# VH-VL binders against Arf guanine nucleotide exchange factor SYT1 (SYT1), part 7

Target 1, 216 residues: Arf guanine nucleotide exchange factor SYT1 (SYT1), of Saccharomyces cerevisiae (q06836r405to620)
Amino acid sequence: SRRSSSIVNALSSFVNLRSSSLSSSRQQHLQQQQQLQQKLDVSLEDLPPVPAPEFSDSCKDFLIKLAPYGKFIGIILTEKDDEFKKNCLNYLLTNCFEFKNDPLDIALRKLLMFLELPKETQQIDRLIMAFSFAYYKAQKSYSKKKGIECPWSNADQVYFIAFSLLMLHTDYFNPNNKSKMTKHDFVDLVHNDKYSGGNEIPMAVLTYFYENVTAK

## First folded at step 4 (VH-VL)

Design b4 (from s4 with heavy chain K100R L109P; framework fv_siltartoxatug)
Fold by ESMFold2-Fast, scan of step 4:
Structure b4 (fold): chain C 216 residues (1-216), chain A 123 residues (1-123), chain B 107 residues (1-107)
Amino acid sequence: as target 1 above (216 residues)
Amino acid sequence: QVQLQESGAGLVKPSETLSLTCGVAGGSFSGYYLSWIRQPPGKGLEWIGEIYHSGSTSYNPSLKSRVTISVDTSKSQFSLKLSSVTAADTAVYYCARGPRYYDFWSGYPFDYWGQGTLVTVSS
Amino acid sequence: DIQMTQSPSILSASVGDRVTITCRASQSISSWLAWYQQKPGKAPTLVIYKASSLESGVPSRFSGTESGTEFTLTISSLQPDDFATYYCQQYNSYPYTFGQGTKLEIK
């Protein structure tokens, strides 16, 4: 009762971020807190074994059980191709994050302030795909409510751009990489994608994303 | 009000380097591209290049080998250097704020322009 | 490079007239097109951005439309202050390019 209440409060505090109440100074503070947590160098292997979901658990029930794992929740929910854990991740991203009215780069930064990026490519794919679906749904709903056209064609387009921004960040800030991706390299990368509609995104918008991602 | 003001030599000899500075006052410097645009006498407008406060630049390919744009955020100014000038580089040179982009529906082109400065290339 | 072609090069009109200037892009630029007004000896000033958005402080008689790669600037009831050269500009792709200009003069 006491523990579950404190865990619910911890989960809500850790993952519940509201874009409408965020200022640049508040965003900076959250980034600093995330960097500080990373410097503490606690790994998932240092924590108690991750509990398995009970057959009667709802997504909310299981997320409460995962609250002590904090930044590792994304890694835990994407470890394997599992329908229940996928549903829990979708629940987390739709109910504990606020993405309406957020530019994609800000929404992605918001995600990564609270959830550590997985190491394995398949896990990154699951996390970013779930994020992209939640983001697209929020954007489409918000645009419909405001009576404006949604700028995004579909979740696959969001996914491609989000993953491209992630690749840009990793490439640009990797000290072992001597050949950094230029603005024009990034634009060319995105515009070369006709399958997911990357070619439909104006260079102007991609340039905006590039400058924001590569800024300190 | 945002004000942009060009300064620099109005006469440049062929083969030398044209150097101009743009002072920015009264408004946000951060979050905007800052551009150089020129207009030869009796002709249209030609974009030269842009710079972001981070130092990131993009140049018109027709001028790229001769152009350098730099920014000094502490002085609220940015500059243009155009090397190996010829008579074809005689033009009014404008500095301008923009473009600025945020979302697919939100984007501002060149919203504030300097008054322009005539640079004549002649011996 | 994206070529911007304006027509007509010179447009003669009278105060009170409805005038339309056209601008064609050689390839898709989405809606990333601006219109500028330039008076003799002065810098250009922004009139329309994002193809159809009216710049703050610009009279409501100015409007812009888009249809594919064709864009128009319309002045619904021409005033003396409107006689100037107008330029379209795409800001979708590097390098940014301008039309050759349309000189609006008194008939």
Scores: ipSAE 0.007, ipTM 0.511, lowest interface PAE 10.5, mean pLDDT 82

